# Ledger of designs, part 26: VHH binders against Interferon-induced very large GTPase 1 (GVINP1)

Target 1, 242 residues: Interferon-induced very large GTPase 1 (GVINP1), of Homo sapiens (Human) (q7z2y8r1479to1720)
Amino acid sequence: DKRLFVLSILGLQSSGKSTVLNALFGLQFTVSAGKCTQGAYMQLLKVEETFTEELGFDFVLAVDTEGLRAPEHSNKSKDRDNELVTFVIGLANLTLINIFGENPSEMQDILQIVVQAFLRMKQVKIFPSCLFVHQNVGEATATDQTMDGRRRLEQKLDEMAAIAAEQEQCLDVTCFSDVIRFDVNTHVYYFAHLWDGNPPMAPPNPRYSHNVQQLKSRILMTATQESRGNIMKISDVKSRVQ
Key: E = the ipSAE of ESMFold2; O = the ipSAE of OpenDDE; V2 = 0.75 times the mean of E and O plus 0.25 times the DockQ between their complexes.

## First folded at step 20 (VHH; framework vhh_7d4b_2)

Design p1 (from m1 with S35H; at its last look DockQ between E and O 0.72; V2 from the best seeds 0.73)
Fold by OpenDDE, look of step 20:
Structure p1 (fold): chain B 242 residues (1-242), chain A 121 residues (1-121)
Amino acid sequence: as target 1 above (242 residues)
Amino acid sequence: QVQLVESGGGVVQPGRSLRLSCAASGFTFSIYAMHWYRQAPGKQRELVARISWSGGSTNYADSVKGRFTISRDNSKNTMYLQMNSLKPEDTAVYYCAAGYVWYTGDHFDYWGQGTQVTVSS
C-alpha cells in the first residue's frame, strides 16, 4: 500500500491551470484554449525511490480539473461546480486555487465555492491545505498587488467564509482562517504573465519562471509537512473516490 | 538566467582522484534534487549519482559505489562529486542535472554543459 501526496488545481476555465501544473511537474496536461475538460484528470507520478523516505510518500497524484463556470454547462453549472470542487478538495492534500485576472464577479464565485468546500471538509475533520495562485499580474501593479491585492483577497475570503458559515450553520467561523490554515502573506502567489509581450512572438517571461520556483518551494514545504501527519494511502484514495 | 556550470574535470591517471563541482544559479537550488550523469563516447548517458534537495539521501550507480561521493552545499548553490580510485572506464563527459524534488531520472529541469573527465595511463 503506497503513500500518496495528492495535489490538485482548481480555477475557472482557461485560467491557465494546466500551464501551472505543467510548469510544476513537467507534465503534459492538455493546454487547450476552449476545450472544457470534463471532470478531473489525474496523473500519477512516481517519486524517486531514493527520496521516498525523506519525502514521506511514494507517489504524487496530480489532479487537473475542468474549468469552473464553463459556458457549456450554463444552468446546472453551479451544482456541478460545487460537487467537483468539493470532491477535488476532499481528495487532495494540497489544492492550488488558480485565479486569473481581477474580475470581481468571477473571483467571488470561485472563492465562494472553494470556501464552502473547505468548510465542509472541516466539518468532517478533513484538513487539506491550499495555496492561491493569482495569475496575470502586471509589473506595474506588482508592488501594489502584493499589499493591496492580498488585503483585498483576504477580505473577500473572509466575506465568503462568513457567508458559508451562515449557510452551513457554523457559528464558530468568522473568517477564512477559521476554516483552514491560511496566511495571506505566505499562501498567495502572484504570477506574472507567461509571455513577455504578445504571443506568438513574445519570449517567455523570466518572472514567470521565478514565480514557479516560489510556488515549488511552498509545495515542497507543504508536502513534507503533510507527510508527517496526513499521508494517504492508495487504498484511502480509492475509497474516497468511490 | 538559469545556469549549471560543471568544473573540476581533467586528465588523470588510474587510481587518482578528482573532485567535480556544479555551480548553480538562476533558480532555487535548495528545492531540487541534483544528479550527476556521464556519457562516454559511443555510449548512452548514464546516472552516476543523485542527491536529495537537503542532501540527506544519496544514491549511486553500482559501478561507482564506494569510490564516488556526491554532496552539496545549499548555501553555496553547489553540488560536488568526489571521485576516488578512478578507472579508465570512468572516462566520460560528466553532466550536472537538476530535477524538482521528486523527479525521476527521466525528467530534469536544468542541465549543465558538462565537464570532461579522462582517465588514462
Scores: ipSAE 0.815, ipTM 0.915, lowest interface PAE 0.6, mean pLDDT 89
Fold by ESMFold2, look of step 20:
Structure p1 (fold): chain B 242 residues (1-242), chain A 121 residues (1-121)
Amino acid sequence: as target 1 above (242 residues)
Amino acid sequence: QVQLVESGGGVVQPGRSLRLSCAASGFTFSIYAMHWYRQAPGKQRELVARISWSGGSTNYADSVKGRFTISRDNSKNTMYLQMNSLKPEDTAVYYCAAGYVWYTGDHFDYWGQGTQVTVSS
């Protein structure tokens, strides 16, 4: 029975989530992933045995979801999305929340669902980690350009946390940091445009590659921290998936 | 732009030593496990040695165990292979490769261009 680090990726339909998956896992993930539940795809990735004791786990379970907000708009579809997000967040040690572009309505939709799911996890004493990946923002390398964006995201998360806390009667929750361990300066990653211009004539944007390295560094740090005191066995994950 | 550049190859007599270097740039070296592979003419590429991102864990092919030592210096973004007691069977092009924590077999994120090591009597 081997130790497992579970990494999930969530995002709205057509949000560029597959681009993040390819940057993290390569094309092998999209070919090799198997569907384990309605709306989720999972792939088990082996860690080189030489490194497993230093790292603290033997396998990574990568969980990809169908895009949130199916084309059909109904209460049934909304309930399915809420159940899927709650399941995925509850399963994962670390969840990446993928947001594409700067559309306020799309950000509101994903943040509302995600914050509610994390609050539900807090209520049952499950404390997963999250990172936000905000793709296709302007020049994401300038600190001045991202500081205002970080504060706006933090404000929205705090607003959603307060609303969810009122709905759930959680008097001890006033902001998002009360729901999960969160620091807007270290848990939000901005990705530049993938292409430097219009494809196919444009080369890949070198800032995007740099952003991927920053994310990989944070993921390794988070995974190592999780393994020191809270690592799951494969059998535990099978029980949660069922 | 990612680069892995091997150096230190050459022609040496059996029983002598060589030290290979792999200089890395364009990616965050300190979060990648590093590897030396070699390929003799007409043969499949084979693992020689590997070292974790921190340098804390290493592994060697049986054919080089006790003779070769892998190391890294994250402050210089460089990996090394000290090759002692060289044999004619060690003649090959030596490649460095970098892999993140979830790589599959020999499908690494980055590869170098190789450096020739020739051991002849």
Scores: ipSAE 0.664, ipTM 0.853, lowest interface PAE 1.0, mean pLDDT 79
ESMFold2 (binder alone), look of step 20: mean pLDDT 85; pTM 0.860

Design p2 (from m1 with S35Y; at its last look DockQ between E and O 0.73; V2 from the best seeds 0.00; counts 0 for: SAP .674 > .668)
Fold by OpenDDE, look of step 20:
Structure p2 (fold): chain B 242 residues (1-242), chain A 121 residues (1-121)
Amino acid sequence: as target 1 above (242 residues)
Amino acid sequence: QVQLVESGGGVVQPGRSLRLSCAASGFTFSIYAMYWYRQAPGKQRELVARISWSGGSTNYADSVKGRFTISRDNSKNTMYLQMNSLKPEDTAVYYCAAGYVWYTGDHFDYWGQGTQVTVSS
């Protein structure tokens, strides 16, 4: 019975989820303009045998998910999205929440679903980790914008937590950090544009590469921490999916 | 820019020792597993040694086990290969490679240009 570290990514449709996964792990998830991932695509990555003891797991399962709020599912989109998010978060040791752009409405929608899912997990004593990836952050005001962005995100998450708490009758939850271990300074990563300019002639943005490195570092940290107490066996994963 | 630069190669007599270094720059060294490969003339590239991101885990090819020691200093962004009891069969270009965390084999993000090691009487 092999041990699995499950990494998943969630985000709106066309938010660049697959791109992030590809950049992180050299994976070949389909990145195509106009084509949406249907359901969930999973890749199993074998951990080097030499490192399995140190890491505490044998495989990484990378899960690319269908984009949320997909137009194709407009009528059933909310319930489906909720189910998907709950499932993915429940399955994963670490979930990347991918946010693209600064549209407050879109952000709110995804955050609400995510926070609710985490709260549900907490209720059943599942404590997955999450990292936020905020893409399409402009270079010009990166430091100030990032601080302000973090503050805004934290506030929004707290708001959503309060709402979720009320809905679920959880009196002990007042902020997002009550739902899940979360620090806005260490659990949120801002990504520059992938390209320095306008494709197809634009070169890759070095800052993007740097951002990827930062995220990789955090993922490793999380993986090693999770392996000490919360690592799942393949059999456990099967039971959760059922 | 990402760079891996090997150094420490040279010509030595059998039984002697060399210490190779691989200096890394342009990426977060401490989150990468590191590898030494070598390629002898007319032969395929082969794995020599690997080391985890922390240095806590190491592995060696059978041909070098007991003679070579891989190590790293994350504070210096440098990986080392101590080669003792060198043999003519160790003659090759030695390459360092970097892979994220747990990757092996074909999953390397970065490669060095190599350093020549020649063991001859």
Scores: ipSAE 0.828, ipTM 0.921, lowest interface PAE 0.6, mean pLDDT 89
Fold by ESMFold2, look of step 20:
Structure p2 (fold): chain B 242 residues (1-242), chain A 121 residues (1-121)
Amino acid sequence: as target 1 above (242 residues)
Amino acid sequence: QVQLVESGGGVVQPGRSLRLSCAASGFTFSIYAMYWYRQAPGKQRELVARISWSGGSTNYADSVKGRFTISRDNSKNTMYLQMNSLKPEDTAVYYCAAGYVWYTGDHFDYWGQGTQVTVSS
């Protein structure tokens, strides 16, 4: 049977997630994806058969979520978002976590849910990977400024890991890299705006195209590594979903 | 900004050899699978050869197996097609193309402008 690499994308409503999806999967994705569960859309992408043995998988399952709601708007959204995040992280080999802007309150709540979901996966011996995509950070183009942002994100993730570990009584977890494989320098990607305004009157931003190439490179590297160790058959994934 | 530029075409006699090059710029060459296509006047564009991003996997059209060899040098962002034992039916414009690990069956990400190969008589 065929082998499947599962890639999921999480993000807040109106966070530019659809633009990243189009860059990775093409313009037709959002109109052609089939809904498989409440709040998640899935599309199966076939890999060129000549390359499947070198890659280690035959298909990619792209999982898109309905945008997560900001926690400040509803406690019911928080419960729903926790279930959705746990589901897509548990399903995926690699999850992209899409963050827009620098609102620390929204970021903290979403990171808390994500970190707790990964901790729960560790407890059941499922070891998914994640990458962070932080959009609309055009003013932080200098290396020192992005290094400060990386340090702040790492500190926040470590704080959330420690809190989750205390809540789950996991004394062997003190930082986020104890929960999953993570390096803040190689697993966080900063994206400029696609346009300087709305098309057709806005100029294209060449930095966005470069950011997409960097992300594609990391995704390929991650997928190849995962396929040698952890790839599942399609029948296994179907069983876990249903 | 993305460019694929073919070179090395020309007019040759049957039985001779040519080596085509495809120079890439404006994208991360080493993560893209690369392809050679050809198109004779009035005919559909057809696949000639394909090669994975690393060069570890290749495939050829039946009409060129044993005569053509595809290769790439990721340090130079260049793909090659060594064409031996050329025949008049190999006369065409040759194009290079690039596709990421997954692409839909509907399109490639990038195409070159083409280089003419003419095998006379």
Scores: ipSAE 0.615, ipTM 0.819, lowest interface PAE 1.2, mean pLDDT 78
ESMFold2 (binder alone), look of step 20: mean pLDDT 86; pTM 0.869

Design p3 (from m1 with S35N; at its last read DockQ between E and O 0.75; V2 from the best seeds 0.75)
Fold by OpenDDE, look of step 21:
Structure p3 (fold): chain B 242 residues (1-242), chain A 121 residues (1-121)
Amino acid sequence: as target 1 above (242 residues)
Amino acid sequence: QVQLVESGGGVVQPGRSLRLSCAASGFTFSIYAMNWYRQAPGKQRELVARISWSGGSTNYADSVKGRFTISRDNSKNTMYLQMNSLKPEDTAVYYCAAGYVWYTGDHFDYWGQGTQVTVSS
């Protein structure tokens, strides 16, 4: 029975989810604008056998998801998104929340769903991790702007947590950090543009590479931490999906 | 810019030792598994040794087991290959390769240019 570390990514359609996954793991998720891939696409990555003991797992399951719809979409779409988000978060040890741009306001509905999902997981004593990735962030975002962005995100997440807490009658939850272990300074990443200019002639942006390294570092850290107590066996994953 | 620079190669007599170094820059060295590969003339590139990101786990080709030791110093962003009891069969270009932990096989993010090791009487 092989051990799995499950990494998932959520985000709006065309927000660059597949791009970041590909960059992280050399995966070949289809990066296409407008592909209504319904559901989740999963890739199993075998861990080098030499490192399985040290890591505590044998495989990484990378889960790419269909793009979530913007709040302007139909109630039916919202329900579907809710189900998907809950499922993906429940399945994953670590979920990347992909945000296009710096402004989380457009993601409010998604954030609410995400927070709600984490809260539900907490209630059933599942403690997955979450990282936020802002993509396509301008280079000029001074450290100060990033700080402000983090603050805004934290505030928004706290607000969503409060709402979720009320809905779920969780009196002990007042902020997002009450829902999951979360530090806005270490769990939020801002990615530069992948390209320095307009493709196809634009060179890769070195900053993007750097950002990827940072995220890789955090992912590894998270993975190694999870292996100490929350590593799922393949058999367990099957049970959770049912 | 990402760089892997191998050094320490040379010409030595059989039975002698060499220490190869791979200096890494431009990426987070401490999160990458590091590898030594070698390619002899007319032969395929082969894995020589592998070391985990922390240095806690190592693997060696059977042909070098007991003779070669891979190590790393993350504070210096450097990987080493101590090669003892060198044999003519060890003659090859030695390459440093860096890969993220879940990469398996021959897929690596970064490669060095290689350093020549020649073992000859």
Scores: ipSAE 0.829, ipTM 0.921, lowest interface PAE 0.6, mean pLDDT 90
Fold by ESMFold2, look of step 20:
Structure p3 (fold): chain B 242 residues (1-242), chain A 121 residues (1-121)
Amino acid sequence: as target 1 above (242 residues)
Amino acid sequence: QVQLVESGGGVVQPGRSLRLSCAASGFTFSIYAMNWYRQAPGKQRELVARISWSGGSTNYADSVKGRFTISRDNSKNTMYLQMNSLKPEDTAVYYCAAGYVWYTGDHFDYWGQGTQVTVSS
């Protein structure tokens, strides 16, 4: 029975999630992804056998969600998105939260869903890891890795955690770090736009490539840490999905 | 921006040694597994050796076991192939390739341009 590291990515519809997936997995994901549930697609990726003992797992299960719809659109859409997000976060060892651009409404929408899902995981004593990937849009936006941008995200996460805790009557939660292990300086990754200028004439943005390398480095570190703990077997994951 | 540059190839007599280098730039070398492949005229490209991102795990093609040693120095962003007891059958263009943790098959993120090794009596 093979060992499995589960990695998922969440994001709103049209949030550049496929660009991050392509940077991490290449064409492998786009060729072999299979639908698991309504709104979720899964791809099993084999680790080179030479490295499995050093790494601590044999496969990666990559979980891609169909883009989430904004919660204010309808109560049925909101309920379905909440169920999907809770399921995906509960399944994954590591979840990437993809946020695109600086639109405050879209940012609050995704953060609201995600924070509620993590609070639900805490209540059932499941403690998954997460990283935030914040992508900028076009040349009109600059890469934001500033201290102020990180502080604003942390403040918003704390606000969402307090609101969710009040709704769930959870007395021991006042900020996001009470919900999951989180450090805004090491768990948030800002991505520059893919092109440095207006395509098709623009060259690839070298800052985007550097951001991808930083994310890959953190994912490898996280995956090896999870494998030293209680890594799941494929049969155990199948049981939890049922 | 990404470069993998092989060097150290040449023409040598059978039984001699060569050391190949693969210098990397433009990516975070220390999180990639590294590989040597070779292609002789009229043959398909074949794996020679691979090494994990840390250097802790290696694998070799049967035809080179005991003769070739793969290594890496992450402080210099360089991978090496020490090739001892060379045979005419080792004549090929040698390529380095880099792949992240979960690459499959021979679909690597980066390839070098190759360096010629010729073993001739």
Scores: ipSAE 0.680, ipTM 0.863, lowest interface PAE 1.0, mean pLDDT 79
ESMFold2 (binder alone), look of step 20: mean pLDDT 83; pTM 0.850
OpenDDE, look of step 20: ipSAE 0.804; ipTM 0.908
ESMFold2, look of step 21: ipSAE 0.658; ipTM 0.847
ESMFold2 (binder alone), look of step 21: mean pLDDT 84; pTM 0.856
ESMFold2, fold request of step 24: ipSAE 0.636, 0.641, 0.654; ipTM 0.845, 0.847, 0.856
ESMFold2 (binder alone), fold request of step 24: mean pLDDT 85, 84, 85; pTM 0.859, 0.859, 0.861
OpenDDE, fold request of step 24: ipSAE 0.818, 0.822, 0.820; ipTM 0.912, 0.915, 0.913
ESMFold2, last read: ipSAE 0.666, 0.680, 0.655; ipTM 0.861, 0.870, 0.849
ESMFold2 (binder alone), last read: mean pLDDT 84, 85, 85; pTM 0.858, 0.862, 0.861
OpenDDE, last read: ipSAE 0.825, 0.822, 0.825; ipTM 0.916, 0.915, 0.918

Design p4 (from m1 with A33M; at its last look DockQ between E and O 0.70; V2 from the best seeds 0.64)
Fold by OpenDDE, look of step 20:
Structure p4 (fold): chain B 242 residues (1-242), chain A 121 residues (1-121)
Amino acid sequence: as target 1 above (242 residues)
Amino acid sequence: QVQLVESGGGVVQPGRSLRLSCAASGFTFSIYMMSWYRQAPGKQRELVARISWSGGSTNYADSVKGRFTISRDNSKNTMYLQMNSLKPEDTAVYYCAAGYVWYTGDHFDYWGQGTQVTVSS
């Protein structure tokens, strides 16, 4: 029975989720503009056998998900999204929450669903980790990378936590950090544009690569920490998927 | 820009030693598994040695076990290959490769240009 570290990513449709996963792990998740991945796509990555003891697990399971709020799923979209998010978060040791752009409405929707899912996990004594990836942060929005942007995100998360707490009748939850371990300074990563300019002639943005490295570093930290206490076995994953 | 620069190669007689270095820049060195590969003329590229991100774990090809030692200094962003008791069969271009912490197989994010090692009498 092999040990798994499960990494998942959630985000709105066309938010660049698969691109992030590909950049992180050299994977080949389908990056298609306009086509919504149906459900969840999983790739099993074997850990170098020599390093399994040091890492604490044998495989990484990378989970790509369909975009949330997909137009194709009109009225049933909320329930489906909720189920998907809950499933994915419940399955994962670490979930990347991918946010693209600054549409407040869209951001609120995804955050609400995500926070609620984490709260549900807490209720059943599942304590996954979460990192936020905020993409498409231009130089003009460099301020978002600053204390102000983080503060705003934290505030929104806290608001969503309060709402979720009320819905789930959790009186002891007042902020997002009550739901999961979270520090807005260390759990939020801002990504530059993938391209320096407008494709197709634009070169890759070196800042994006740097951002990926930062995220990789955090993922490694999380993975090594998780392996010491909450490592899942393949059998556990199978049970959760069924 | 990401760079891996190999150095320390050369021409040596059998039984002699060489120390290769790979200087890394442009990425977070400490979270990458590092490897030495070599390619002899007319042969496929083969793994020589691999070292974990922390340096706590190493792996060697059977052909070099006991003779080669891979190490790294994360503070210097440098990986090393101490090659002792060199044999003519060790003649190859040696490449430095960097892969994320748990990559396997031939998947690497970055490669060096290589350094020539020639062992001849």
Scores: ipSAE 0.682, ipTM 0.849, lowest interface PAE 0.8, mean pLDDT 88
Fold by ESMFold2, look of step 20:
Structure p4 (fold): chain B 242 residues (1-242), chain A 121 residues (1-121)
Amino acid sequence: as target 1 above (242 residues)
Amino acid sequence: QVQLVESGGGVVQPGRSLRLSCAASGFTFSIYMMSWYRQAPGKQRELVARISWSGGSTNYADSVKGRFTISRDNSKNTMYLQMNSLKPEDTAVYYCAAGYVWYTGDHFDYWGQGTQVTVSS
């Protein structure tokens, strides 16, 4: 029975999620992904056998979702998004939350669903990790990784955790760090635009490439940490998705 | 912006040694597994050696075990292949390749342009 690291990616429609997927998984995900549940696509990626003991897992299950819909849609689309987010967060060791832009107030409903999902996982003693990835931010923000954007996101997440705690009647939760282990300085990433200008005449933005490398470094660190203590087996994941 | 540049190839007599280098830039070298591949004229490209991102694990093709040593220096963003006791069948273009923690088949994120090694009397 092989060890499995589950990595999920969530994001709104048109949030740049496909670009992140290609940067992390290359063209393999584009050609070999299969739909396993409504709204989720899964692909099993092999780790080189020689390195599996050093890495701590044998396979990566990449879980891509249909883009989450804008919150002003009907209640039916919000119910679908809530179910999908809860399933994906409950399945994954690490979830990437892909967000367009840097203003968290514009994404409140989706962030609320995500925070609710993590709170539900805490209540059933499942402790997944997350990273926030903000796409198409200004070059200064992407280069400097300024604390202003991080503080605004942390404040919004804390507000949403308090709202979720009231809704779930969970008295021991007052901020987002009570819900999951979270450090706004190491778990939030800001990506520049992919192109410096309009394709096809625009060159690729080298800052975006640098942002991808920073994210890959964090993913590797997180995966090795998770694999040392609580990595799932393929049989465990099969049971969860059935 | 990513570059993998091999160097150290050349023409040598059988039984001699060469040391290949692969200089990397434009990506975070220390989180990638690195490999050497080679392709002789008229043959398919074949794996020579692999090394983990940290250098803690290595793997070699049977044809080079005991003669070749792969290593890396993450502070210099460079991978090496020490090739001892060279044989004429080691004649090939040698390529370095970089892959993240996962892959399917021989699909790597980055490949070098290659360096020629010729072992001939």
Scores: ipSAE 0.562, ipTM 0.795, lowest interface PAE 1.5, mean pLDDT 79
ESMFold2 (binder alone), look of step 20: mean pLDDT 87; pTM 0.879

